VHH binders against Transcription initiation factor IIB (tfb). Designs and how they scored, part 2

Target 1, 335 residues: Transcription initiation factor IIB (tfb), of Methanocaldococcus jannaschii (q58192)
Amino acid sequence: SVDYNEPIIIKENGEIKVVKIGELIDKIIENSENIRREGILEIAKCKGIEVIAFNSNYKFKFMPVSEVSRHPVSEMFEIVVEGNKKVRVTRSHSVFTIRDNEVVPIRVDELKVGDILVLAKELPNIEEDIEIDKKFSKILGYIIAEGYYDDKKIVLSYDYNEKEFINETIDYFKSLNSDITIYSKDLNIQIEVKNKKIINLLKKLRVKNKRIPSIIFKSPYEIKKSFIDGIFNGKDAKVFVSKELAEDVIFLLLQIKENATINKKSINDIEVYEVRRITNIYTNRKLEKLINSDFIFLKIKEINKVEPTSGYAYDLTVPNAENFVAGFGGFVLHN

## First folded at step 1 (VHH)

Design c07 (framework vhh_5c3l_4)
Fold by ESMFold2-Fast, scan of step 1:
Structure c07 (fold): chain B 335 residues (1-335), chain A 119 residues (1-119)
Amino acid sequence: as target 1 above (335 residues)
Amino acid sequence: QVQLQESGGGLVQPGGSLRLSCAASGFTFDSYGMSWVRQAPGKGLEVVSDISYSGGTTTYADSVKGRFTISRDNAKNTLYLQMNSLKPEDTAVYYCVRDEYGWDYMDVRGPGTQVTVSS
């Protein structure tokens, strides 16, 4: 079982989004008219929700969830692997490791620092025919990561060293006949854009929540890539974002066969996450070459005893797979 | 048939000690993690301690840490709980549990043994 705050990417009613597993399961159980109890487990049937799981050929796909469960818990363990990817699980839960070139389950209580765990290398890339411009997608990413908007304007801030991206942004909004005002102070360039049509689109996408919109998770590869380029302020770089946006970004990166390292930081007493983008990480890794799969194999750096977030631990059942992807970095977990 | 049978409970004074045993049969004991779970009068179930299949990893509830010790003998298919410095708050029925995925998924539980801590 996993902690309340563990991120999971789901598909529900044609929409793709990243949610907290505990929030999802608590809602299902509390709205269920028929809760089954098995010992301390509260179990509810689940319909219309798909999660990512691997099949017998070690490839990920969305698969339906049949049941969700929760049980009281007083203790959790946080497993941190290379790249500072992490997941909080009960000590009795099984994750996956590799032994004799085979992927096998292993209990958390049998793990040691230095052991290898299985995480997602790539996730299903859902591509619907979405009418969205690549340039807009990139700018949308930047708005979500660094900007804001209100009823009158979009505000974007840049370092003066970002000349290429500044000019790209200005040219894009000029092409849409937008009112643009540029402010320069010291080493900072601020661009204010007035365009009612774009602002209304941002409202429809609910961009103020600073999360990746479902439409992006369902977009063609080029649109996803442009969006990510915007999140990362141009090309290959690092970005400082909320934990929830960092989680979204990791899942989106995995859909385009990229990855990132994560580092928790504190800025002005606010918790932020530094996400450092990695492109094409998989080419020169020995285990990934030996095992033809959607998996990446990362070493455990730390195992820490931590407090549970909600007083419950959570699980879900994926029939026939008996696994699912969750956690900050996309861990493969046994059901 | 999978069976678990607890023993060793009884009446003890505060500060005293008891050693609980659980005899397991009907399954490959050394392939499963095991737990001790208790239920005090009028309260819910509390996981007291658990131990991995090999005995290499153990955990304890904060309420018993430093006072209780879980152990196992895989050759004898037996689980133990050594309880020291017992308190009235430790009064409960103690259950031996086999864990399919660990203490959070209790698939088999014994009938329990009563521990009473009073004068």
Scores: ipSAE 0.000, ipTM 0.113, lowest interface PAE 20.7, mean pLDDT 84

Design c08 (framework vhh_5c3l_4)
Fold by ESMFold2-Fast, scan of step 1:
Structure c08 (fold): chain B 335 residues (1-335), chain A 122 residues (1-122)
Amino acid sequence: as target 1 above (335 residues)
Amino acid sequence: QVQLQESGGGLVQPGGSLRLSCAASGFTFSTYEMSWVRQAPGKGLEVVSDISWSGGSTTYADSVKGRFTISRDNAKNTLYLQMNSLKPEDTAVYYCAAETFYDSEGYYLDYRGPGTQVTVSS
């Protein structure tokens, strides 16, 4: 089982989004008319939700969840691997490791620092025939990362030295016949855009939640890449104040065959997450080469005892796979 | 401090044998896949053999199959390459290699030794 706050990417009613596993499962159980109890375990039937799991060919795909469960827990362990990817799990839960060139489950209580774990190198790249403007996708990423909007205007702030992106933004909104006001103070440029149609689109996409919209997770590769370029403002690293947005970004990067490292930092007494893009990552090349897997193999750096977030541990049943992907960085978990 | 140090190279006649060794330190050797890579004069790098972390599985380039044997001793942190029936075309600098991502900053690292020269000539 995993902790309440572990991120999981799901597909529900055609929408793709990243959620906290505990929030998802608590909602299902509390809305269920038929909760089955097995000892301390509360189990509910799940319909219409898919999670990412690997098949017998070591390839990831969305697969349906048949049941969800939770049980009381007093101990939790945080496993940190290379790149500072991390997941919080119970001692009896199994993750995947390598034994004689085979991917096999191993219990958390059998793990030690230096052991190799299986994580996602890449996730399914869902590409629906959605015609979204590449320039809008990049600007949308920047709005989510750095901007805000209200009923009257969109506000974007730039450093003066970001001339290329400033001009790209201005040209884009001018091409849409938007009212644009530019303010310059010191070394900062602020752009205010008045365009009712675009503001209504941002509302429809629920951009104020500061999360990656489902349409982006389902968009073509080029649209996803443009969105990511907007989030990172053309750089390889970005500091996020929102852990949830950082988690969204990592799952999106995996869909475009990029990987990332995570560094938790304190800046001006605020906890932040620096996500750094990695486009050339090496793993166990024999397994990667021979089986053409979607896996990366990373060494455990730390195993720390931590407090459970909600007093419960959570699990999913994926009947045809007996595994699923979750955690900050995309861990492969048994069952 | 990660270190890989090859030894055992030298001059040998066609049909002869050599055994290369690689002493590893500064990392948990038993958890890494290891390989032997060579570079012949005027040519690019060629991976000649790979071995799993447990030693349970190995692969070989077609050019060396049946002649070379890779092995490891995890208790001694040592990688070996037994080279039999050597041919002039096996002349190269041989490198012990472990490639992995080990930096918490997110940089991938390529661990290579300085190499050992193997010359096959009559």
Scores: ipSAE 0.000, ipTM 0.137, lowest interface PAE 18.8, mean pLDDT 82

Design c09 (framework vhh_5c3l_4)
Fold by ESMFold2-Fast, scan of step 1:
Structure c09 (fold): chain B 335 residues (1-335), chain A 123 residues (1-123)
Amino acid sequence: as target 1 above (335 residues)
Amino acid sequence: QVQLQESGGGLVQPGGSLRLSCAASGFSFSDYAMSWVRQAPGKGLEVVSDITSGGSYTTYADSVKGRFTISRDNAKNTLYLQMNSLKPEDTAVYYCAKDFTYEVSYEGAFDYRGPGTQVTVSS
C-alpha cells in the first residue's frame, strides 16, 4: 500500500490526469453503495478508471481498475532512488527489482540502500487529434510554469537574455491580432497580452490551477514536446515548480520518452521542486531480455521511516497485471 | 558497438584553461543527449554538464557554472567541454557519457562511457 499523497496518472471519462491516490480512493469508497471488509481492508468496486500497468512483454498500457482499497496505517517508508524520485509505501508492500535478468517483486521490508528498483522509462503515448497547434502549446506551457492571466490580460515574464523566446512570443500573439504591451524593468522583460479569445481558452482549460491540462496528455508527440519546451522556459534545462506540477511534468516526459531528475528546494521559505530535463534515457543493452522494455533501473539512495499523510494506506487491483505505476517518478508497484 | 573517446586533458595551473573533446561512433550521435561526468580522487561520480541532442539546452553543476561550457558538433559526432578558470578541486578523470541518467547498470556503470581523460590542476 502507498501513502495518500502519491501521484498516479489515470484515465477517467476520456480525461487523462495526475491525481493523489488517496484522494481518488477515498472518494470512490465514500461514494460506494457496497463497501466490503476483509480483515483491516475496506474494499470497493471501481468502474470507469484506468491506470498504467505492465503486461507480460514489459510494456506499459492503461488497464482498468476493478477494486480499490484502504486500511489503517501508523507508519510509512519513503524510498528515494537516483534522480531523487521517491515513493512512500508500507513495510509489507512489494516493489519490483531484477534477479537473474528477471523482473521480480520484493517486499519493502527486505530492501536496503543500494538495491535496484524498477521504474517507468516510457509511458503510453496517447495521441488524439486536438485543436491545439505547436506554437500555442509552447506558450501554454510557459503560462502554466511562469505566467498568469486574469480577465483582461495574459502576463509573461522573461529574463533579459531570452531574446529569441521573447521575440517568438511577441510574433505569435501579433499573428493573432493581440494588443501587446512590453515593459522593461531592471533585467526583466514583462509582456502583457490582451486577447479575449485566448484568455477564454485558458479559462476553459482551467490553467489557473497550474496543472497540465488533460488535452495535453492526449495530444500528438509534437504538441507534447512543444508544451514541455514551454514549461522549461524555451531553452532552459531546468525549471522550478510546485510539487503537483513537477509530478505532472514527470508523467508527461515519460510519455515522450524523456525523463528528469528532481530536487526539493526552498526559495524564500517556499517549497519548490527543481526539475532537470533529460531528453534521452541511458539504457543497459547487456540486459538482453529487457532491452525493449519500458523500464529504467535505479539504485535506492535512502529509505526513511516517515509519518503517513492520512490515517490510511491505499491500494488498487488491476486484474491479471497485479501491478501499477505510481509515485513521484513513476515507480512500478505490486498490488 | 558504442564507442566514446575523450582527449584534451593534462596538467594545468590554477586559473588556466583546457578544452576536452569526445569523439563518438557506433550510434546516431545527433539523436542522443550527452554528458560530461567526472570522478575526483577518492570521490564519487559527479555530472558536470549535459547537453540535449540538438544542443538547445545545457545544464551545469553549481561547482562549474559560469566557468565551463559544453557544446557539440553533430556533423562531426564530437562533444566538447571548454574549461576556464580551473581550480585545484576540478582535478578529476573526465568521462564523456551517452545521456547519464543516474541509471545503475548490473554489468557496470556507464556502458556508454569513454575511458576518460585526466585533468590535473596544480601549481
Scores: ipSAE 0.000, ipTM 0.165, lowest interface PAE 17.2, mean pLDDT 83

Design c10 (framework vhh_5c3l_4)
Fold by ESMFold2-Fast, scan of step 1:
Structure c10 (fold): chain B 335 residues (1-335), chain A 121 residues (1-121)
Amino acid sequence: as target 1 above (335 residues)
Amino acid sequence: QVQLQESGGGLVQPGGSLRLSCAASGFTFSEYPMSWVRQAPGKGLEVVSDISDSGSYTTYADSVKGRFTISRDNAKNTLYLQMNSLKPEDTAVYYCARGIDYEYWSPLDYRGPGTQVTVSS
């Protein structure tokens, strides 16, 4: 079972989004007319929700969830692997490891620092026929990361040295017949854009929530790549104040076959997350070559006893797969 | 001192072509984006086209898209506007302007004196 706050990427009613597993399951159980109780377990049927699981060829795909469950818990364990990817799980839950060149489940209470765990190297790249301009996608990423909007305008701030991106942004909005006002103060350039159609689109996409919109998770590779370029503003690393946005970004990177490290930092007593894109994976390359899969193999750095977030631990059942992907960095968990 | 000097304006018949030039001096031309701005009789300023410092990015107002082409020669400190399929509604004073910040829009000091383009038979 996993902690309330563990991120999971789901597909529901055609929408792809990252949610907290505990929030998802609590909603399903509370809205269920028939809750089955087995000892301390509360179990409810689930319909219309898909999660990512690996098939018999070790490839990830969206698969339907048949049941969800929760049970009271008093202890939880946080497993931290290389790259500081982490997941909180109960003692009796099984994750996946390698034994005799085979991917096999192992209970959390049997794990030791230095053991190898299976995580997602890449996730299914869902590509629907969605009409989004590459330039808009990049600008949308920047708005979510650094900008804001109100009923009258979109506001974007740049360093003067970002002349190329400033010009690209102005060019794009001019091409849409937008009213643009440019302010300069010292080395900062502020662009204010008035375009009612774009502002209404940002409202429809719920951009003020500072989360990656479903349409981006369903877009073609080039649109996802452009969006990520906007989030990172041409750099390899980005500091996120929102853990939820950082989690969204990690799952999106996995869809475009990119990997990242996570560093938790404290700035002015605020916990922040630095996500750094990596070109040299520190994974076990020998195991990756032996096993043709969507997996990455990372060593456990820490196993820490932690307090459960909600007083409950959560599970879901994926028929025919008996596994699912969740956690900060995409852990493969047995069900 | 920043100076921009337009040339190439004149009287042309509908359907005709004209090429505007802007000679820049007093600053490092290759480090600034440049724009063409026009003002038709009784109307406000309209940005017709702009071009990035390298020339890699260009924009056009919908009113001129497909008919006008902006370009620059950084070695000669010169900005160009090729105007094809001219229409009576293109009649305006055309200004060469420096940059994309607030000064681009407000003072005459960072735009040239302008060149008159009249499209009429």
Scores: ipSAE 0.000, ipTM 0.111, lowest interface PAE 17.6, mean pLDDT 84

Design c11 (framework vhh_5c3l_4)
Fold by ESMFold2-Fast, scan of step 1:
Structure c11 (fold): chain B 335 residues (1-335), chain A 120 residues (1-120)
Amino acid sequence: as target 1 above (335 residues)
Amino acid sequence: QVQLQESGGGLVQPGGSLRLSCAASGFTFSSHAMSWVRQAPGKGLEVVSDISEGGGYTTYADSVKGRFTISRDNAKNTLYLQMNSLKPEDTAVYYCATLEDYYSTYFQHRGPGTQVTVSS
């Protein structure tokens, strides 16, 4: 089982989004007509939700969840691997490792620092034909990372030295007949855009501050790439104040065959997350026989006993796979 | 931005020598282990050689041991591969790659590669 706050990417009612597993499962159980009890386990049937799991060819796909469960816990373990990707799991839960050139489950309580774990190298790139272009996608990325919008306006903040992107943004909104106001103070530029049609489009697409909207997770590769370029403003690394946005970004990177390292920092007593893109092809040095899989193999750096986020640990059943992807960085977990 | 740029490849006759260089920028070079990897036509990737952060430890594939030498200059942010007694089977695209540490099981970054062709 996994901790309440572990991120999981799901497909539900045609939408793709990243959610906290505990929030998802608590809602399903509390809204269930029939809860089955097996000892300390509370189990509910699940319909209409898909999660990412690997098949017999070691490729990831969205697959339906048949059941969800939760049980009380008093201890939890945080596993940290290379690149500081991490997941919090119970002692008895199984993750995947490699033994004799085979991907096999191993219990958390059998793990040691230095052991190899299986994580996602890449995730399925769902590509639907959508109504947004590359320029809008890039600007949307910047709005989500560095701006905000409300019923009246979109506000974007820039460093004075970002002249090329500032001009690109202004030209784009001018081409859409927007009311644009530019404020300059010291070395900061703030752009306010008033355009009722664009604001209504953001609402229609369910764009929320500091979250990646479903339409981006379902967009063509070029649209996803432009969105990411907006998030990172052309750089390889970005500091996120929102852990949820950092989690969203990592899942999106995996869909475009990129990866990331994570560095958790404290700035002015605020926890922030620096995500650094890895855009080059991964190579598994001693594991070339698995090179065509969707897997990356990472060494455990730390195993720490931590406090559970809630009174429960959580699990789900994917009947045709017996695994699923979750956690900060995309861990493969046995179910 | 992490950048790796290989150079020094080309056409060479069997028995000849080449020295490959990899210029690194955008990260603290001295804090990362480095590797040379290659891909021959129609074959998979092969790790040729690894070198630790300070250059104190090196490893070589059996196919190149005694003929190739890996080295690094941390003051110049440059990785080298000295290739002697070249054979036709050494024909490949050669990539330099970064590792978190000498014992890492995957590469973090890889350059675009440089072609080495050993033929008459």
Scores: ipSAE 0.000, ipTM 0.317, lowest interface PAE 10.9, mean pLDDT 85

Design c12 (framework vhh_5c3l_4)
Fold by ESMFold2-Fast, scan of step 1:
Formats: structure tokens, C-alpha cells, sequence
Structure c12 (fold): chain B 335 residues (1-335), chain A 121 residues (1-121)
């Protein structure tokens, strides 16, 4: 079982989003007609929700969840792997490791620093016919990472050295007959855009929550890539975002065969997460070459005993797979 | 195949300036984010600055922002770090890095051999 705050990417009613597993499962249990109790477990049936799991060919796909469960816990372990990806799990839960060139489950209480864990390298790239301009997708990413909007205007801030992206942004909004005002002060350029149609679109996409909209997770590769370029202020760099947006970004990167490292930082006494984009994924690692799968194999850096967030640990059942992807960085977990 | 070679380090007095260069070969330089990372004596690695593939986006550590400027010349496969108003705490070995990651194994530590910067009287 995993901690309340572990991120999981789900598909529900055709929408794809990243949620807290504990929030999801608590809601399902609270709305259940009948809760089955098995010892300390509270179990409820689940319908209409899919999570990512690997099939017998070690390829990821969305698969339906049949049941969710929770049980009281007093103890959690945080496993931190290379790239500072992390997941909080109970002692008895199994993750996946490599043994004799085979992917096998291993209990958390059998793990030690230096052991190899299985994480997602590539997630299903869902591509629906979604009408979003590639240039708008990039700008949308930047608005979500760095921007602000209200009912009158969109505000975007740039460093003086981002001339290429500044001009790209200006040209795009000019092509839409937008009212654009540019303010400059020392090392900062601020662009104010007035375009009611675009602002209404941002409202429909719920961009003020600073999360990746469902339609981006379902968009074609080119749209996803442009969106990520916008999150990263151009192309390949690092960005400082909230924990929830960092979680969203990691899952989106995995859909386009990219990755990132994450680091918790404090900027002006505010907790932020540095996400550093990796576009070339471990192509020379012997282990990844030996096993042709959607997996990446990362060494454990730390195993720390931590306090459970909610007093419960959470699990879900994926029939025919007996695994699912969750955690900050996309860990493969046994069920 | 990937080769990175730093130059431009040396001894400088506080308040002085140095310009570091990194010559890159063995990969398509203009397709990758490049970083400057440093290691002071007895301390861990610190990412000083990075620059996107196109050069359109840069970041800086708080310790150097406003004093250091990263740039690149994709036609010449060269990365630069202009260091102004140098302080004793800037004393370190400076490394040019391709796709830097602190946690990567040695075979993915695509950094140069480094160039020493010493700031003292």
C-alpha cells in the first residue's frame, strides 16, 4: 500500500488527470453502497477508472481498476531513487526489481540502498483528435508554469535574454488580433495580452489551478512536446513549480519518452520543486538495453521511515496485471 | 565519442572577471541543454547555470545571478560562462556538462575534465 499523497495518473469518463491516490480512494469508499471488510482492510468496488499497468510484454497501458482498498497504518517508508524520484509505501508492499534478467516483485522490507527498482520510462501516448494549435500549446505551458490571467488580460514575464520566446509569443498573439502591451524594467520583460476568446478558453481549461489540462494528456505528440517546451521556457532547461505541477509534468514527459530529475527547493521561503528535463533517456545503460521494455531501472539512494499522511495506506486492484504505476516519478508497484 | 574540454580558468583577485569556454564534439551540440557545474574544495557539486539548446532560455543559481552570464555559439559548438565580480566563495573547479544529472553513473556523467578557478589575493 502507498501513502495518501502519492500521485497517480488516471483515466475517468474519458478525461486523463493526475490525482492523489488517497483522495481518490477515500472518495470511492465514502460513496460506496457497501464496503467489504477483510480484517483491517476496507474494500470497495471501483467502476469507470483506469490506471496505468504493464502487460505480459512489459508494455504500459491503461487498465480498469476493479477494487480499491485502505487500511490503518502507523508507519511508512519513503524510497528515493536516482533523479530524486520518490514514493512512500508500507513495509509489506512489493515494488519491482531485476533478478536474473527478470522483472520480479520485492517487498519494501527486503530493500536496501543500492538496489535497483523498476520505474516507467515510457507511458501510453494517448492521441485523440484535439484541435489545439501547436504554438498555443507552447504558450499554454508557459502560462501554467509562469503566467497569470484574469477576466481582462494574460500576463507573462520573461528574462531579457529570452528574445526568441518573447518574439514567438508576441507574433502568436498578434496573429490572433490581440491587444499587446510590453513593459520592460532592467532584466525583466512583461507582456500583457488582451484577448477575450483566449481568456475564455483558459477558463474552460481551468488553467488557474496550475495543473496540466486533461486535453494535453490526450493530445498528439507534437502538441504534448510543444506544451512541455512552454513549461520549460523554450526547449531544454529546468523549471521551478509546485509539487502538484511537477507531478503532472513528470507523467507528461513519460508519455513523450522523456524524463526529469526533481529537487525540492525553498525560494523566498516558499517550497518549490525544481524539475530538470532529460530528453535523452539513459540510452547507454546496459540494463535498459538488455530488457526491451517501457521500464527504466534506477538505484535506491535512500530509504527513510516517515509518518503516514492520513493514518491510512491505500491500494487498488488491476485484474490481469497485478501492478500499477504511481508515485513521484512513476514507480511500478505490485498489487 | 562525447568530448567536452573547458578552458579559461585561473587565479584572479576578488572583484575580477574570467571567461570560461567549453569546446564540445562528438554530438549535435545545438540539440542539447548545456550546463556549468562547479565543485568547491571539500564540497558537493553545484549547478551554476544552464542554457537551452537554442540559447533562448537560461537559469542561474542564486549565488551567481546578476554576476555570471551563460551563452553558447552553436555554429562553433562552444559554451561560455562570463564571470564578473568574482568572490572568494566562487573558488572551485568548473565543469562543462551535457545533460547534467547528479545521480547518474560515471558512464553518463558527460562532463569535461574541469578548469580551476581560484579567487584570492
Amino acid sequence: as target 1 above (335 residues)
Amino acid sequence: QVQLQESGGGLVQPGGSLRLSCAASGFTFGDYTMSWVRQAPGKGLEVVSDISASGGSTTYADSVKGRFTISRDNAKNTLYLQMNSLKPEDTAVYYCAKEYSYDWSEEFDYRGPGTQVTVSS
Scores: ipSAE 0.000, ipTM 0.176, lowest interface PAE 15.9, mean pLDDT 83

Design c13 (framework vhh_5c3l_4)
Fold by ESMFold2-Fast, scan of step 1:
Structure c13 (fold): chain B 335 residues (1-335), chain A 125 residues (1-125)
Amino acid sequence: as target 1 above (335 residues)
Amino acid sequence: QVQLQESGGGLVQPGGSLRLSCAASGFTFSSYSMSWVRQAPGKGLEVVSDISSGGDYTTYADSVKGRFTISRDNAKNTLYLQMNSLKPEDTAVYYCATDYYEGLSWTEDYAMDVRGPGTQVTVSS
């Protein structure tokens, strides 16, 4: 089982989004008419939710969840691998390693620093025929990363040194016949855009919550790529104040076959997450060559005992796979 | 460079006790988990016990649980195995082991299993 706060990408009622596993499972259990108790486990049937799991060919796809469960815990372990990807799990939970050129489960209480774990190298790239403009997708990334909106205007804030993106943003909204006002204070540039059609679209996409909208997870590769370019403001690294947004970004990167490292920092007593887009240089290419899979093989850097977030540990059953993807960086977990 | 050297083996009577030691050198001992692995005559390797890099987490094979205790002293780069209530079935060569990656970059090499030369434990009347 995993901690309450572990991110998991799900498909529900045709929408794709990243949620906290504990929040998802608590809602299912609390809204269930038939909760079954087996020992310390509370179990509820699950309908209409899919999670990512690997099949017998070591390829990821969305697969239906049949049951969810939770049980009380007093102890969790945080596993940190190369690139500082991390997941919090109970000691009896199994993750995956490689042994004799085969991917096999291994219990958390059998893990050592230096062991190789299986994580997602790439996730299913769901591409619906969604007619969304590439430039809008990039600007949407800017709005989520750097802006906000209300019923009257969109506000985007830039550092003076981001001249290229400032001009690109202005040109885009001018092409839509928007009313644009530019303010400067010290070294900061603020752009206010009045365009009711775009504001209504942002409201429909629920952009105010500062998460990646479902439409982006379901869009063609070029739209996803453009969105990511917007998030990163043309740089290879981006600092996120929101852990949830950083988690969304990692899952989206995996859908476009990119990798990232994570660096947790403290800036002015605020915990922030730097996500850096990288090449596969830290991947063991000999293991990749032996297995034609959607997997990346990363070495454990740390195993730390931590306190459970909610007092419960969580699990879900994927009956045809007995595994699922979750965690900050996309760990493959046994169920 | 990386070296593991076991000591403390020998002949003991059933019900007796032994304490094995493993001196580690050539790597940052406190950053690696350690294990004790044994091989009885005519049998394969069995992982007896593991300990995390900080010593906060341990595991034991069912065959030794309750009788053996693994511990480490990171200041002395030393791993220990306290063996109590020894049985004839515990007769084996005992190896100190770690998973070690040689080098600074993870490219085309595997993490290497590193073991010491072993120390013989014989439990006999």
Scores: ipSAE 0.000, ipTM 0.106, lowest interface PAE 20.9, mean pLDDT 82

Design g01 (framework vhh_gefurulimab)
Fold by ESMFold2-Fast, scan of step 1:
Structure g01 (fold): chain B 335 residues (1-335), chain A 120 residues (1-120)
Amino acid sequence: as target 1 above (335 residues)
Amino acid sequence: EVQLVESGGGLVKPGGSLRLSCAASGRTFSSYAAAWFRQAPGKEREFVSAISWSGSTTYADSVKGRFTISRDNAKNSLYLQMNSLRAEDTAVYYCAADLYEDSYWEYDYWGQGTLVTVSS
């Protein structure tokens, strides 16, 4: 089982989004008319929700969840691997490792620092016919990462030396007949944009919550890539965002065959996450039998005993796969 | 802090054998992928051989059957046994490893290289 706060990417009623597993499961259990109790487990039937799991050919796809469960726990273990990707799990839960050139489950209580774990290298790239302009997608990413908007205006802030992106932003909004005001203070440039059509679109997408909208997770590759370029301020290698946005960004990167490293930082006493983008992934270190898999193999750096967030541990049943992807960085977990 | 040092290069006659060594300091080879690359004058660096964290080996077609990659965990060393050497094997040979950093998709540690010359 996993901790309440572990991120999981789900598909529900045609929407794709990243949620906290404990929040999802608590809602299902509390809204269920038929809760089955098996020892300390509370089990509820799940319908209409898909999660990512691998099948017998080692490829990820969305697969239906049949049941969810939770049980009381007093301790968890946080497993941190290379890239500072991390997941909080109970000692009896199994993750995947490689042994004798085979992907096999291993219990958390058998793990040691230096062991290799299986994580997602590539997730399913869902592509629907979404009518979003590539340039708008980039600007949308930047608004979510660095900007804000209200009923009257969009505000974007830049370092003065980001002249190319500043000009690209101005040219884009000018092409839409927007009212643009530029403010400079010290070495910072602030662009204020008034455009009712774009503001209404941002409201429709509910961008104010600073999360990646479902439509982006379902968009064509070019729209996803442009959006990510916006999140990273054009050509920047790293961005500082909230934990929830960092989680969203990792799952989106995996859909376009990219990755990132994560570092928790404190800036002016505010917790932020540094996400550093990785676009070039070598495949020359693949095992012969796993050359076509969607897996990446990362070494455990730390195993820390931690407190459970909610007092419960959570699990999903995915029939036919007996695994699912969750955690900050896309861990493959046995079920 | 992590350093790879190659040794064993030198002059050898066609048909001869040579064994290259790569000693790692700061971390061990036993849990990570390691590889040999080479670069001949005027050419790009090319892959020669790799050993995965599990001990599985891979070879470039040009060296398959002639070269053997191996590890010695007691000495924290990587080896390349080169047999039936040819003039076209002349190159600077580099040891590469991913010993403990945050990426398994790249070789982040490289040695300085050791020159192998195959000539009469």
Scores: ipSAE 0.000, ipTM 0.144, lowest interface PAE 18.5, mean pLDDT 82

